# VH-VL binders against b7kms5: the designs that were tried, part 21

Target 1, 80 residues: b7kms5
Amino acid sequence: DTFETVRNTIRIESEVDESLRQLCHEERITKETWLEAAYLYLCEKPEELAQVIQLAQERLSQRKAIADYKRAKTMQERFL

## First folded at step 18 (VH-VL)

Design p_15
Fold by OpenDDE, fold request of step 20:
Structure p_15 (fold): chain C 80 residues (1-80), chain A 124 residues (1-124), chain B 107 residues (1-107)
Amino acid sequence: as target 1 above (80 residues)
Amino acid sequence: QVTLVESGGGVVQPGRSLRLSCAFSGFSLSTRGVGVGWIRQAPGKGLEWVALIYWDDDKRYNPALKSRFTISRDNSKNTLYLQMNSLRAEDTAVYFCAHRTYSFEKWTSFFDYWGQGTTVTVSS
Amino acid sequence: DIQMTQSPSFLSASVGDRVSITCKASQDIRSYLAWYQQKPGKAPKLLIYAASTLQSGVPDRFSGSGSGTDFTLTISSLQPEDFATYYCQQFNHWPLTFGQGTKLEIK
């Protein structure tokens, strides 16, 4: 089997990344193969995938809120 | 061809226990992505999900029934079980077992094959 | 729990009619919805999954639409064998839940 891979820049929250890194090290896997496996596993359990999507949406909302705050602060400092 | 056949139903008194069986063919519960669940239907009423077991032995329960009902399997016999304890009158229903599968393209699950059901009557 | 509410609960129609049954979820369930047909004394039969995908072997007079909270099952031209009870079911939240059912009777 031949798999074509695509490189992507993935930014992960630092504490989550560290935990995942540690897990992958202990289990002799990579973050890439873990992500692939996790997604495929969840695709086989769409009922659980739905729960993960909800969590992901919440995390995205949190990131957006933080980003918006930082932008607003920067704008305030620049023009006032 | 997928087939599921429920058995073990009957008339029992409140507080008693009963174990239902679901013999299936045409698929294996050891196959990745496969699930089998119990769904019940009280007389003249709608459908109520009871429990689900996945190929990896992961289990999900209706919270209202979890304390009294246990889903299990025997892959060597291609049989699903539902252990029902402390039975109540409201547990009276036809109990169906159903094959659960998923669509990779649509990211969803569904019950695509159902047994004929077995009747459980709880009465004093 | 997610409440699934079908409308109407009872429907009378004639052969050849176009019939629509709606299913409303109390929360967003994306497209994780299936439709089943059940005839008296028989097990439910899967018609539609993923809200709009027709199950193999099901006549194409059946169709499903919707996403989020509002869903519709449509029978374009009702046939004699279509008189039955229909149920929607969501797979988005535990516990899995069904609509109360829609009984389609002959007028």
Scores: ipSAE 0.714, ipTM 0.912, lowest interface PAE 0.6, mean pLDDT 95
Fold by ESMFold2, fold request of step 20:
Structure p_15 (fold): chain C 80 residues (1-80), chain A 124 residues (1-124), chain B 107 residues (1-107)
Amino acid sequence: as target 1 above (80 residues)
Amino acid sequence: QVTLVESGGGVVQPGRSLRLSCAFSGFSLSTRGVGVGWIRQAPGKGLEWVALIYWDDDKRYNPALKSRFTISRDNSKNTLYLQMNSLRAEDTAVYFCAHRTYSFEKWTSFFDYWGQGTTVTVSS
Amino acid sequence: DIQMTQSPSFLSASVGDRVSITCKASQDIRSYLAWYQQKPGKAPKLLIYAASTLQSGVPDRFSGSGSGTDFTLTISSLQPEDFATYYCQQFNHWPLTFGQGTKLEIK
């Protein structure tokens, strides 16, 4: 039978998005099918899924650190 | 019914090689999500993971053993092998093979069926 | 490597007792932990996976709890067949590692 889908908004860093778009173009797939396939594949290898989670946590931490630095720099420039 | 049977153990001098076999039935190593691991247990000691092979022939090794041990398979015989080279006294153990599967809902894997083991003794 | 430390290494108890065995991971392993039972001369048997999920056919006197670094296996009322060695194992990081074991013996 027909699967149900949902619409989602995802923010991806420009360098990663560019690489992913090129890969999907070359393989003639969509980003949505790539995301679904990647998740389903990793669920079959939870040991590797754990590695992906660790990397995701590191990237989340980096995003927060960059955001905090930019806020501090903006405040410094307001008072110069 | 899942069964695994190890063989090929014995007494071997240091520096020699030995190949262990794991004959299995009740599952196919070509089934997505399936794997088989090797785990060993030295006399009076705990369990130590040796290697894992996945359905897609992807392989993982204990890094302390990777230079000397190789996992491989022959799907036509429902058998996998552990090639053990340059054997040392510390390799003395019972070697188990174990069926590996996963839980989609829990995002984890586990060794749910084990063989009875085969004993390797490395001694002069 | 993630070190798995079980406590106690030896536990002496009587039939009917409630016992708990702990497993501490050197780093966060989330809930990626299994418990195994091994009797002398036999292969290990899976009891619990995902820290708290009971494997099919395992008696409900066994239970698991914990997440992160601290995990517990509990046997609510010991039976004669429960005297064995118990191992925890993590699946969160390569290489896969086991605890050193807890030997449960009769008083």
Scores: ipSAE 0.448, ipTM 0.852, lowest interface PAE 2.3, mean pLDDT 91
Fold by ESMFold2, fold request of step 20:
Structure p_15 (fold): chain C 80 residues (1-80), chain A 124 residues (1-124), chain B 107 residues (1-107)
Amino acid sequence: as target 1 above (80 residues)
Amino acid sequence: QVTLVESGGGVVQPGRSLRLSCAFSGFSLSTRGVGVGWIRQAPGKGLEWVALIYWDDDKRYNPALKSRFTISRDNSKNTLYLQMNSLRAEDTAVYFCAHRTYSFEKWTSFFDYWGQGTTVTVSS
Amino acid sequence: DIQMTQSPSFLSASVGDRVSITCKASQDIRSYLAWYQQKPGKAPKLLIYAASTLQSGVPDRFSGSGSGTDFTLTISSLQPEDFATYYCQQFNHWPLTFGQGTKLEIK
């Protein structure tokens, strides 16, 4: 029997994706197996998972703030 | 039944070293997801985390103590050690070792079983 | 370091009372909080993990709630064996830190 999988689409910052692709190529693994392994490993160390989540939340906030700034700047320029 | 027993405490002069032991049974520190921590409690004070060792020998320390304290293990004896160097009066406390496990479903860990502690007194 | 601040530091209550102890984190710790009970001269005992999950063997008069920075331990009907000091502990940030404790005394 093959393992059941779920298809997901995600957007990754291009510089991060490039680095991850290089790592996976060098280690002869795939991005999806890396993600699965990273998650499973961190679940066994929730204290470290918490650190990853903290970083993820900061990155999410930064991306949202940049997007909001760009929208506001575009709106401001429409009235000049 | 998980059991942890601390030993090696006593009265020691400032600047000296002391090695605490935590003998445990009812679990293996080789089991994935398992860890053991050291927590201390100064007289009349609250709890302070000292160190944690994971099943894969990964270690985490209270940064205020890391320069002087090291955690290690001997799984063939089911024993964990806390080496304490350059002891100070502020290190006077009861030292507990505690079993650490995790919940996959809750994404959290916790100290579920504790030893009764061993007392370290640093004084002249 | 994440400071964990418990309130009150001391609580006087009678058998049968409902009591609540709060724990406030200096930063968001999501639900990564445990509660411990410690009797004089004894080791702490785990009561609750993940903010609200009751540890096996702990009486169901104990309950926990909260997320983010504000957490509460509630004892619905105080029993003689519940007079102890209670600590919260977070594991969202290194180093792991405990609250200063809440001593629950018989009134």
Scores: ipSAE 0.371, ipTM 0.821, lowest interface PAE 2.7, mean pLDDT 90
Fold by OpenDDE, fold request of step 20:
Structure p_15 (fold): chain C 80 residues (1-80), chain A 124 residues (1-124), chain B 107 residues (1-107)
Amino acid sequence: as target 1 above (80 residues)
Amino acid sequence: QVTLVESGGGVVQPGRSLRLSCAFSGFSLSTRGVGVGWIRQAPGKGLEWVALIYWDDDKRYNPALKSRFTISRDNSKNTLYLQMNSLRAEDTAVYFCAHRTYSFEKWTSFFDYWGQGTTVTVSS
Amino acid sequence: DIQMTQSPSFLSASVGDRVSITCKASQDIRSYLAWYQQKPGKAPKLLIYAASTLQSGVPDRFSGSGSGTDFTLTISSLQPEDFATYYCQQFNHWPLTFGQGTKLEIK
């Protein structure tokens, strides 16, 4: 019944974040309100939400792969 | 009470065009989250999704039919349309229109109300 | 496209029987699956959505289970009015696709 916000820590890939910042600036909105609106819109189109979830899973896999590579490289550099 | 009634079916020759109508009541296609779709069923066969239109006029098509079929609406008349061009024998089917809605809780959509269908026969 | 394969295509049973129909998706469709019942000359009727949620007004002898690629529709005690054709449908990928159907006949 009352509007209340919850604090979150969100990390976004730098190129995507810059693009999103530009969009929000041009459209006079914030990343927070964009995220809220985008989620609610997608909830109304679950068929499209399914597509976004798949893309999100792929991006997560890429992040993990990059993180694993960086860890392995760091370890290699320490012991060689 | 949601009701959908299809009309416009008939017998046509191959290559001809036909426009189907779906008059609905009990809901508005202007209501956020609402969709209406066409699903067809060839004689003695299963169900095939044809097209879907959302409240915001966004449209989705079966890629096999996109080049020949067009879904549209008239909100002032609470009517859905299916323009079918270059009809083929394999388009022979009962064509249903169905109300599409969603669940916030489950993050899924479904066709919860269906019309009784209108029959399209494409034959020489 | 996502192929939906139902098993069996034909099923004979008696009133009072417990029956199960399986729907297998060619890819993971999460829980974005619905079950419909269709009687001859009639429109399909929604039974279950989101794989396991019973549609309002549908008898609770109907139930759905499963996620990912394997789904099951169960009728706990078959009634005379339950003899019909049943279809599963996925909403996870465009284009939307249906199973080929399972015809439930009286033994």
Scores: ipSAE 0.695, ipTM 0.909, lowest interface PAE 0.7, mean pLDDT 95
Fold by ESMFold2, fold request of step 20:
Structure p_15 (fold): chain C 80 residues (1-80), chain A 124 residues (1-124), chain B 107 residues (1-107)
Amino acid sequence: as target 1 above (80 residues)
Amino acid sequence: QVTLVESGGGVVQPGRSLRLSCAFSGFSLSTRGVGVGWIRQAPGKGLEWVALIYWDDDKRYNPALKSRFTISRDNSKNTLYLQMNSLRAEDTAVYFCAHRTYSFEKWTSFFDYWGQGTTVTVSS
Amino acid sequence: DIQMTQSPSFLSASVGDRVSITCKASQDIRSYLAWYQQKPGKAPKLLIYAASTLQSGVPDRFSGSGSGTDFTLTISSLQPEDFATYYCQQFNHWPLTFGQGTKLEIK
């Protein structure tokens, strides 16, 4: 099979990134191959994919809440 | 042609054990994406999921049953088992095994073929 | 656990009627819902998966719709062989759960 790849950047929270980097290093794989394998594996177990999506939604909500707090805090400090 | 046939049901007293079998044909449990589930139906009641085994031997259980029920397989016989320990009256039901597959395009799985069931009665 | 609530629990209808059965999930399950038909003394039979995708060999008078928490199974023109109990089931959260069933009887 012949791959055509796309290059993109993503932002990962530092504690998660550190753990993932260590895992990939120890297993002698890359983050991108881990991501591809994880997605393909989960597509064959949609019941688990659904749980991953739920966790992703929770993390997205958390990241939005932190971002909103930082904006509100910065605005408060500018007007105090 | 996918077929599943359950066996091993019967009348047992509370506290005893029973092993159900599901003999299947028309598919291999070694094929990626394939699984088999156990679902039960108490008399006059609806369907309740019991357990699922995946092609890679990964297993999921109804949490209420996990301490007492174990799913396993013998691929050389195209058979899976449900070991049921410490049986209780509420375990009285028809037990079905069902073929599980998935849709890559729809990101979901489903039970597309079912056996006819085997009856377990737990009575003192 | 996700509770799946079907309405109605019991439905009386005549051959030729258009019938709808609803299933409501206690939380968002996206479109990860299947519908099954079960006749007395028989095993369940898959009708619909992914909320709206018709299983091969199922008559096209059956259709499914909905997403999120509200789902509907529709039979466009009821036939004598359609009198059965119908169950919805979600695959979005562990444990897998079924609705309590809708028994469809001849009027």
Scores: ipSAE 0.383, ipTM 0.820, lowest interface PAE 2.7, mean pLDDT 91
Fold by OpenDDE, fold request of step 20:
Structure p_15 (fold): chain C 80 residues (1-80), chain A 124 residues (1-124), chain B 107 residues (1-107)
Amino acid sequence: as target 1 above (80 residues)
Amino acid sequence: QVTLVESGGGVVQPGRSLRLSCAFSGFSLSTRGVGVGWIRQAPGKGLEWVALIYWDDDKRYNPALKSRFTISRDNSKNTLYLQMNSLRAEDTAVYFCAHRTYSFEKWTSFFDYWGQGTTVTVSS
Amino acid sequence: DIQMTQSPSFLSASVGDRVSITCKASQDIRSYLAWYQQKPGKAPKLLIYAASTLQSGVPDRFSGSGSGTDFTLTISSLQPEDFATYYCQQFNHWPLTFGQGTKLEIK
């Protein structure tokens, strides 16, 4: 109920960030208020929240896989 | 006190349509976070979820029934409806309406209040 | 769809007994599980939600445990009014699904 805010550093995939930025611009909102609203909305629909959590876990797994691949490739290049 | 009362059940022939009603009191389907759903129970069998409607008129259906069943509401009457078309023998069941709410702390939903049900019998 | 499998389907017990009913999900449903009690000719009654949270007004002889795929409903000391059919239900995936039920009968 308070408007006290906490600073966050969030890294978003570039294509998703661009899409979200465009949406927020068109709707005259901010990514911050969109995130707040989206979370609160999903809390009221836990059945949907469950779906979002699953998607988030999948995306995290993909990020990890990409990072691991890049590390492996870098190591190979150093020793070849 | 939350109460739900189903009505509209009866005996119908296959292929016919029937509309069930659920009159509720003690809550409003306009209240944020509230939902109301239909759950049915065939004779001597278990429970099967049919459909759910949220306060914002968002709807969810059992995929097996979506093409024939429609959930709707009339907030001015505090009444939930289930339009059932192309009825089949396997639709024979007691149909319950239930109040759906959620826990913010537990991030989950549940059906905390149920009506006594209305019986639908589909037979030739 | 997520299949919910209860065990056993039928259970005979005596007043005063400790009784446990299990519910197994075909995949991870976190803690999004509820337990209901149903008596003949009556509507289901919510007992537990979020796997382990006791619904207001429900006796504390009822308890729930588990997460992921394996869940248990326990009645610490069976009372005469507890003979009924019990159902678990998941809220993690559409469509919402119930277990097949466990009928608790008097021995």
Scores: ipSAE 0.683, ipTM 0.906, lowest interface PAE 0.7, mean pLDDT 95

